# Designs tried in a protein design chat: VHH binders against Riboflavin biosynthesis protein PYRD, chloroplastic (PYRD). Part 25

Target 1, 366 residues: Riboflavin biosynthesis protein PYRD, chloroplastic (PYRD), of Zea mays (Maize) (b6trh4)
Amino acid sequence: PRLAAGALSGRCQAQAAGDLDDAHYMRRCVELARKAAGHTSPNPMVGCVIVRDGRVVGEGFHPKAGQPHAEVFALRDAGNLAENATAYVSLEPCNHYGRTPPCTEALINAKVKEVVVGMTDPNPIVASKGIEKLQGAGISVRVGVEEALCRKLNEAYIHRMLTGKAFATLRATLSMNGIITNQIGKGADQSGGYYSQLMKEYDGVIISSDLAKMSALPLSREAGTNQPLCIIIAQGESSRLHIPSLSQEHASRAIVLADSPVTVEPAGVEVAVFRQIDLESILQLLAQRGLCSVLVDFREAGESFASLLNDFQEDKLVQKVVVEVLPFWLASDGLSNLAFGGSQSFPLKNLELRDVNGSVLLEGYV
Key: E = the ipSAE of ESMFold2; O = the ipSAE of ESMFold2 at other seeds; V2 = 0.75 times the mean of E and O plus 0.25 times the DockQ between their complexes.

## First folded at step 9 (VHH; framework vhh_5j56_2)

Design r3 (from q5 with S53V; at its last look DockQ between E and O 0.42; V2 from the best seeds 0.00; counts 0 for: pae E 6.8 > 2)
Fold by ESMFold2 at other seeds, look of step 9:
Structure r3 (fold): chain B 366 residues (1-366), chain A 127 residues (1-127)
Amino acid sequence: as target 1 above (366 residues)
Amino acid sequence: QVQLVESGGGLVQPGGSLRLSCVASGSEGFTFSSYAIGWFRQAPGKEREGLSVISSSGDSSTYYSDSVKGRFTISRDNAKNTVYLQMNSLKPEDTAVYYCAAGISYEDMYSIPFDYWGQGTQVTVSS
């Protein structure tokens, strides 16, 4: 429930009251940061809240790469009220020098008295350097408020920073009787549906060449979405591949990864050729192209596409699994094996479940 | 595509010095000056450790981890597509494989994503 600041009963211990207030404002930073979901890669999602005398006087978030950082927007919003205020930031303020002044200097120049940080910079070389700069200027700094929430917000960014590979999620759809299906749930690809939301949140989607030849390429129907890059896997293709759902105007929406030279229609679709096409090489290439996250959409998967997933867990290539279970019992000739990954059995961690328009969506970490 | 090759490793006595070199090359469109270069190391059984970064701008933006600050110096020569790590006052704890890594620099970075890695060069500080 909502409590007015003046309605809080009696005096609380300063530390206990401060800790509760800190968590509240940091959660607001995360909420603000999420407004830019799907827009900030290769940058993280970051929010900032400026508080003075128990009142929010400025807010901001990083809207996309190439735009100012969250702190700049929050300081602009606060104006002169930033002086002697507390700044809450979900990620350590940057102290890198480039063509724009770093956010540490902006906070120092605004004369904030205190900065509260959700998580340090995941890059170990520069971690804490922003904090040290602020402390050297006489600003009090607290670190680690709602740290788990701040890290989860940017798990793909952190993964890319630490490994040089894109964060990968495997998505598949099952019938109730365990048969992999190419059908996704009713309404899942419409505005508000989980599949549409995934297409907004992921920088790229990996699909089979069969899916690309037979259906419209994945896209989000969420308003204002930066559409994901479609990564089409073409193994054992002839010298020509036709993508009928893709117009030449939208050729930049797709890239074809092939094991031999291939001419793609429409013209203008990029083709990258590998001597040995494998998931690790794909994830490295996509990170080098600035993608932090990719979804492997397991639909219309032939033997070649499925083989990408045979050992993904052992090499730590996929971090998350999303399985949609449809309320159907599909006909089969007998017992089927759901086998598209791993040379060994493994449990999923942190399993979550939700109802999505009559289907069940299961999510878990490898 | 960017390729990085480290050299200059070897066997050194405690207290000694080494200079590592990282030579970069790339396919069409490669511009070395657009990349930040970092040095990392990994000892057997330990996690990879970041040591130092030099920015693409060459505006004297260098960064050092606390474990090497004051002992190691990073520098770059854009004409030779090379970054150096001068390592002084070496200790047995500095024994590791040393890697250079590259990430493209841009104005609004929150951090440097090192997406390109060399194969490494062995440094052994014998005691």
Scores: ipSAE 0.216, ipTM 0.615, lowest interface PAE 4.3, mean pLDDT 84
Fold by ESMFold2, look of step 9:
Structure r3 (fold): chain B 366 residues (1-366), chain A 127 residues (1-127)
Amino acid sequence: as target 1 above (366 residues)
Amino acid sequence: QVQLVESGGGLVQPGGSLRLSCVASGSEGFTFSSYAIGWFRQAPGKEREGLSVISSSGDSSTYYSDSVKGRFTISRDNAKNTVYLQMNSLKPEDTAVYYCAAGISYEDMYSIPFDYWGQGTQVTVSS
């Protein structure tokens, strides 16, 4: 982005004495933002900390879409102490008008001296507009403090803004000898289990129609959770689909994507019929409906469902994988393979592992 | 699902005016009033830039980039599923392909996710 010309535009300042403090305050912004995990989509998670004379005088985070931005809460908390303070914010302040004035104007009216930004707006078409507005009003702006942490916090939001598709994570469970299983680990779907926590964090979960017919629909057992939208893929010869675990009063928690006419019970479940169902189109549709993230839960998958994941590393269809490895060695009639991806090998990036109640949970980026 | 078609571009002298139109259409259940519409432009060899946005209803809010504020006016006619960009005091620097884009809009958005784009219309400002 171009730097604005103005009172502060020509400054080439020596490195500020508070660089270590900058990182600490920005990490606090991220910590605050995470309090709203699972509640903000389609909005990002954002935190803001107001600092004056080396002291935090106000804090805020964006709690839910439809509520004020983090900066508004932090400025309210700081009151008149925001004047001549430094505002730390994990995402570039907005500069568009809605029901309330943009956060750039709120910061200007509070007379903050300086704004420290973790990351710019990921939308390249309007990126840096907030920063430019602040600089034009004589406010000093620093950018990029803890940028990697701020980007990781909102990786799904960023992906949606850059691609117009929902961020997709593939989840599967394997035995120790690499056999796909339909069981998940002991306690994983109970409160505190990793599967329950995933259901809290993702806007939607994509499952096969076989799973929907045979099992309870995925849900989170975490307190205060927004449940994910359940996206049921119905391909093939089914003319009727009964979802036993779904009551009519909760029909809005699921949608069915089918390649032919399907009668769904209970009544009231949205059904969309497509000539061709493919993962790219699904991810675009879900983004258009306001979902930033979806989990592809690979269980009870037939070949039709598995085919959605052919060459999933191409065209940035899947960004992340989560593999649960159970502490069992299953009998097999030879070597087994996952039916994911294509004929090309590729490394996963930024691998992490966790012990989850006697199983191993592996996470990595495509 | 949503289709956008721009029109009204052309050649104009410096200081002149043009009005661009963006007509929206969609599948069953399409509600034009639920979408924010933005105007963008891209000159050859440059990045696409945002110019103006009008919220999901024509009386809610508008946004203008500093490069066009005071010269361009965005408006919408929900009866015709159309958004307009009135461009006045045109300069040679305004020469570009102009695009309209649509995204679902709601209160307290951090950034509007423009998921639908038109094909663009050429505007040339020269003598």
Scores: ipSAE 0.025, ipTM 0.434, lowest interface PAE 6.8, mean pLDDT 83
ESMFold2 (binder alone), look of step 9: mean pLDDT 81; pTM 0.827

Design r4 (from q5 with S55T S61E; at its last look DockQ between E and O 0.67; V2 from the best seeds 0.00; counts 0 for: pae E 7.9 > 2)
Fold by ESMFold2, look of step 9:
Structure r4 (fold): chain B 366 residues (1-366), chain A 127 residues (1-127)
Amino acid sequence: as target 1 above (366 residues)
Amino acid sequence: QVQLVESGGGLVQPGGSLRLSCVASGSEGFTFSSYAIGWFRQAPGKEREGLSSITSSGDSETYYSDSVKGRFTISRDNAKNTVYLQMNSLKPEDTAVYYCAAGISYEDMYSIPFDYWGQGTQVTVSS
């Protein structure tokens, strides 16, 4: 007979239960942090849970940049019950003085007994300073609970802090026989669909000028979301570009990156002209404009736009790939090379798969 | 328009030492002491890793990642617009391109973008 979960010994369960309690509360921190998805950039998503005698007595999350940190909200929620409690936080508490006291001071003043941290801050300017401050005040600190989950929550923040570049994801839709298509799965771009939810999570979306001319600009249909900046790549474009779905009133929702001067309709759309457009220069510009995350939405495959993605794995320009596979077999001239260019094969890591309304969504890391 | 130039990389045997330098320059009004400086490295196929940092002037504080703590030492000489990374007890795992980066601390401390990066200097640890 094979081993099942119910066959574990009591001591094994008791030892794992202590770790499971920490993991449970840290997962709650991540759950709380996700309430601010799409709203905290350039700040990370952070959650905090205060536990006393095995019960949650306070919760908080960081709702947007410029607002109090998660620990402040959690401490306010707990009130006097924070004394001698354990504070779980998904990211190392800040130790820098700004307009308000740092979160380390707030935790110290509340007299918490212990702080459990999901991950240290990857930014070396701030890393370990919060932990050291808490320890110096006599607070016990544990680090690394659910660290992988906390890192995944803030993968864009981590990448931005370590490289100075925006986190980039490539999205494409394929037929079952591997042909890239403009179609998106049935209902994917409607409220609750994966594409609509994906648009909520990214600061910007990069599309070809061909897609912009033919379709509505990508947006999220989730309620209350901040829409991504639409970045339209106009390589080899003549003197005029028409974006029929964009009104002049909303011209600020798009920017055109071109290799030559171009007049955009509607008026008021920003145009940036480069001698040469490549993915690295695009990502540098977008990071300088404060974007932490960018989605490359590859739906209309012109050679110039596709060549932008040649060797996208080099120098870690793209971190993540999202591929939707539709349940269609499209006509083709036998075997074809429909992949964008590249000089070398590479594996994707941490592949995940889910069914999305009759299509398959694949996600993996470069 | 801040420029950072790394130097001091090269080939070294395991257990050896190297001292990296990061020299900063800028346009009119450039004040090196206002910048925090970090050292990073990236091996082929690996994620870039933060190694050490030193804050801006006024009671400068240092940070070291666990992978280098006790082996590497960061220091700065504001008169020469230079930050150093002394690397001792080098291991083959330290082989990478090493970058320095500069950023200004803002009140919103969760995210301190390193706006300026050097071109990198290669460090290779092998026999």
Scores: ipSAE 0.014, ipTM 0.556, lowest interface PAE 7.9, mean pLDDT 83
Fold by ESMFold2 at other seeds, look of step 9:
Structure r4 (fold): chain B 366 residues (1-366), chain A 127 residues (1-127)
Amino acid sequence: as target 1 above (366 residues)
Amino acid sequence: QVQLVESGGGLVQPGGSLRLSCVASGSEGFTFSSYAIGWFRQAPGKEREGLSSITSSGDSETYYSDSVKGRFTISRDNAKNTVYLQMNSLKPEDTAVYYCAAGISYEDMYSIPFDYWGQGTQVTVSS
């Protein structure tokens, strides 16, 4: 936007530019927060930017559970320049005590004049209490700047807070003619590939026992990744299951959910036996273990594995789908060979696409 | 392991009242007073909505969403391991399944996760 000459014109343009600047700074908070993707669960990803006199004087993000919150890092970075500054934060500042004072108290003690919040905390126990404490201390608070972006950043955290279940994304690969394939796109599982990036972003990945027996377990190839927990579904298995790609020293990276007792090689892999394996119970169990998100990787899926997805839309068990379409036409008898989704018909929402090394990656919400 | 059981739902006329109860139980060493309790509701086809919550140790901190503030009151009775939601001036828009949920904070948490949920109790306000 062009600034007008003179004091009155400058004031009007500065106010309009100020609103656009709010969005800019909040988008920076989201960018900072994403640096911790895959590292913060069960905590959300949060970024904070301190602005004084039109300049960023401090930045911070929450790097992982057990480390300080974003506001603490941003205030330390700003030092005494935080006084009379505006603090932008993607999630409502915390107002609870632990081993250190809450972020609301840190902001008050730094004498910031204004706090701009991307979204309030979805948890009713804490919602608006951080904002109320700041207002009570005379700090101006604005809420809802880039709220949709901030909510998308933490969609898994929000889902867990509101439902007690992990956020689930279904991933599948199709040929151009709609045939489910077990092959993923060339390079997708290598560093920089979309599959490797998904493994960085999700706290867990659900796979079939057939996939676990036949290939390497899903892993991220991104540097510094906290690898996802591999959840292996073993229904109708014999008494033994061998996972060739998993060493005993890394046994804790996998858990087997079975419908009958099974001995797993290597030793040390946790086995949980259920009378009936269903996706709702799995998602609740994973949330109770501190996982906010899980990817259901639909490969080497037999009828038992596919049955987990029966009525997934009606029961609200899967929130998001990621479909890779490969540039191949597979032989077919003229019908799609999909083995999940049951009798449900529904549109997906907010569809997005991108080109990934000659394939198309589609993403949409259930 | 914490278990929660809601009761007190039913059919009421607009302007009427209901009192929901949430009774908590747990394994050996369970201490109800250490848990925060929240009430949520979900109408068919809608997202679950947080309504009210009460922190550990009684009524020291309570929260109410704007949609129920002034009409609903949350309280707890630690001797009975019970949290109540007194719902007054009920409206047809309050029709939903009501859930209670429990959680405790972990060190450095941004928020308290509600990891334990009841099965829900139906509240229907006729038009």
Scores: ipSAE 0.037, ipTM 0.548, lowest interface PAE 6.6, mean pLDDT 83
ESMFold2 (binder alone), look of step 9: mean pLDDT 80; pTM 0.815

Design r5 (from q5 with S111T; at its last look DockQ between E and O 0.68; V2 from the best seeds 0.00; counts 0 for: pae E 8.1 > 2, unsure alone 64.6 < 65)
Fold by ESMFold2, look of step 9:
Structure r5 (fold): chain B 366 residues (1-366), chain A 127 residues (1-127)
Amino acid sequence: as target 1 above (366 residues)
Amino acid sequence: QVQLVESGGGLVQPGGSLRLSCVASGSEGFTFSSYAIGWFRQAPGKEREGLSSISSSGDSSTYYSDSVKGRFTISRDNAKNTVYLQMNSLKPEDTAVYYCAAGISYEDMYTIPFDYWGQGTQVTVSS
């Protein structure tokens, strides 16, 4: 309660509070945006807070495609208090005109004094156009506050914008001595567990046909989750595929990608047949269907499924790797029990480590 | 579904010019005029860079990145389903594979996704 006792001046505290306030409000934008994780594709996750006289007077986030943008919700929440306020937004406000007015016009009409932007729009058609529109209307704009955090929030969206392919994460589980295992960590697939949270955050999950035949399809156990599309890879000689955990009512939750004609049970599951199944074409197809992100769940992988990943580091088809290390030492027939290894070496970037219920979760970028 | 084919790349001296073409085709219901078209490039080991774009025919706005503004000109010919990139005053730094890409926007999108890409054409600027 005692304001910076001793020698600190109000001007010094105002400057420190101002810098901290910007980062604080932008981090709040990211928190708000994260509430819509798994719901916004093909749109990004975006948050907005409106601040007047050092107090938040409005907040909003984009809840899903087809709903208003974050700025609209925040401006509605603020009402006339938005006049002469500062608006913090995690992504550059849109300025493309169509049948609805852009968010730049909404901010201008609300007479905000200043807009603080986390990151510029990654799309080169529209990059900086929102900022220029706001500046042209006399609004002060600052850019780049918590930019790294804002970019990480939407890394899948950014990747899709720049490449036309879905962002791909490879997930695998290893024993302590490096043996690939099909078992996931204790509690990982329960509510609050990392696997359940991944299923909420990814638009799709790529699995082998062996997993689909033998186990329940991956799902999130988080409340209110929009479940990922299950992409089942069926390669080899087989005329039928039975997915026992999938009811006909829920056939739209899965798609089968096959290298030859296959009859799928239950009826109504979409089947796409390719001469050659490769990861690049899969990622492009999924992006065209509106998915920004997919998880490659490396479980129950036979040779055919594993072959999709033989050269994943080439062409940058996989951007992220998530490896769970279990506290077990498994018997091995030798060093060749690795899931895949290739002859190429490369460092992972931005390595991060978490303890997850007695296992270690490692995350890094290719 | 949209297919894009680039052409017109090659070897050119610094200060020279090239004209790239991007020819579009599609399955049933394809209307080229409904698509925004962008040009991108990627040099080895670098991230893909957006260079220029032209909106759909209903709003024929053009955009240029700072790295090419004043040197490159984008245009479209909807009768031929073609977008061009006229590249003047070429520099060694312009050496890259050049791609065209197409996307449709609709209301409530934050941006226009370029979901359809060509195979690319090599441009090399060297003496």
Scores: ipSAE 0.012, ipTM 0.484, lowest interface PAE 8.1, mean pLDDT 82
Fold by ESMFold2 at other seeds, look of step 9:
Structure r5 (fold): chain B 366 residues (1-366), chain A 127 residues (1-127)
Amino acid sequence: as target 1 above (366 residues)
Amino acid sequence: QVQLVESGGGLVQPGGSLRLSCVASGSEGFTFSSYAIGWFRQAPGKEREGLSSISSSGDSSTYYSDSVKGRFTISRDNAKNTVYLQMNSLKPEDTAVYYCAAGISYEDMYTIPFDYWGQGTQVTVSS
């Protein structure tokens, strides 16, 4: 005869519990990693959780480039309890030397029983090298737990690793009747507003020279943020460019990309002169400087700035679009056209929407 | 600062072979042997795919994606600042633009960024 229903149910639940627990702990790794949003470039956001006997005994995340990896913090937190524990990590542990031994050696020395990895390293030169070293030391390794979530966490890092270009998001604001506007929604740039949060999440923001002359430079008002680099596009600019909101003390917060020599005030702002300015070259330059992500803030855009976005879908230059729709119907004498798209129509993927203080924020992938 | 130029692409029949070359150059202390080199491809309408890489320490540290393992071989000639991709048993699904990319390591990095890219070379496998 079969066991009582409760006993059979408990036995079946026990066999499946490990996989469900894996997902739970990996989601915690992602939560921990997000605490460093905006601080880790050129490094990814990584979290690590050490579990023994069904209990979290250590946690850590990578707080910024130049500081230890997530595994080191989690192992320090766990102490002796790491022995025979399971380590969950959102990205394949590193297997290269720096100031300290690689994370694979740290995990081996702590005598963890098992490592559960969210995603392998997207870089083909190092992919699986960390996993192989752990397995060679007798540690059991499982891979791919919550992989989609882990990949989304570091989508900009992955893009940079695979393409050598910064991940680009296009941001624009429209009226209800589809007219591009230069104002953003009420409160969007204040603490907790979507624009302030975007400025925390991106390593750089690309703006027109007209915006730089007319408005305060984009910044985050979130506490403790690493402010984005302002990349100011000055095509056809006169010999002088004045950035009134930028003090000389903060000149390093901006760089001007120009097609001819230009004198920038305040002094100390870097100016790079190019024979030809195009978005692909900008994104490659920014990646070479360690930026994984940039926001193209489409405000005060003239023809030259808009032309950077020509064929952005076909040329794979922009990966994500964020559109704010304001609750206004603007006066118009005719049909307006958006001058920064490609010659072909295309649907956005994975569309999401939310209400932001009376406006609608739309987000989708190219 | 670092320049990469691919060559060797072209039209080939299924089952055929091609050898791609990636020649690197640079100025002011450029040392080819300190760079890892990767090969990537992108077919129309698809995401860029990493295919193979070779570390700065030479042939002892190579990687191949499952889609090309056993058919493609990466190698480097540091005297010529060149990395090769020998592609055998080519299939129509190998049709793509092939790119080489270079990256250098620094302390406490999680991985080597491929920050320098070539312009790409077209490979077409048809008929």
Scores: ipSAE 0.019, ipTM 0.456, lowest interface PAE 6.8, mean pLDDT 83
ESMFold2 (binder alone), look of step 9: mean pLDDT 79; pTM 0.802

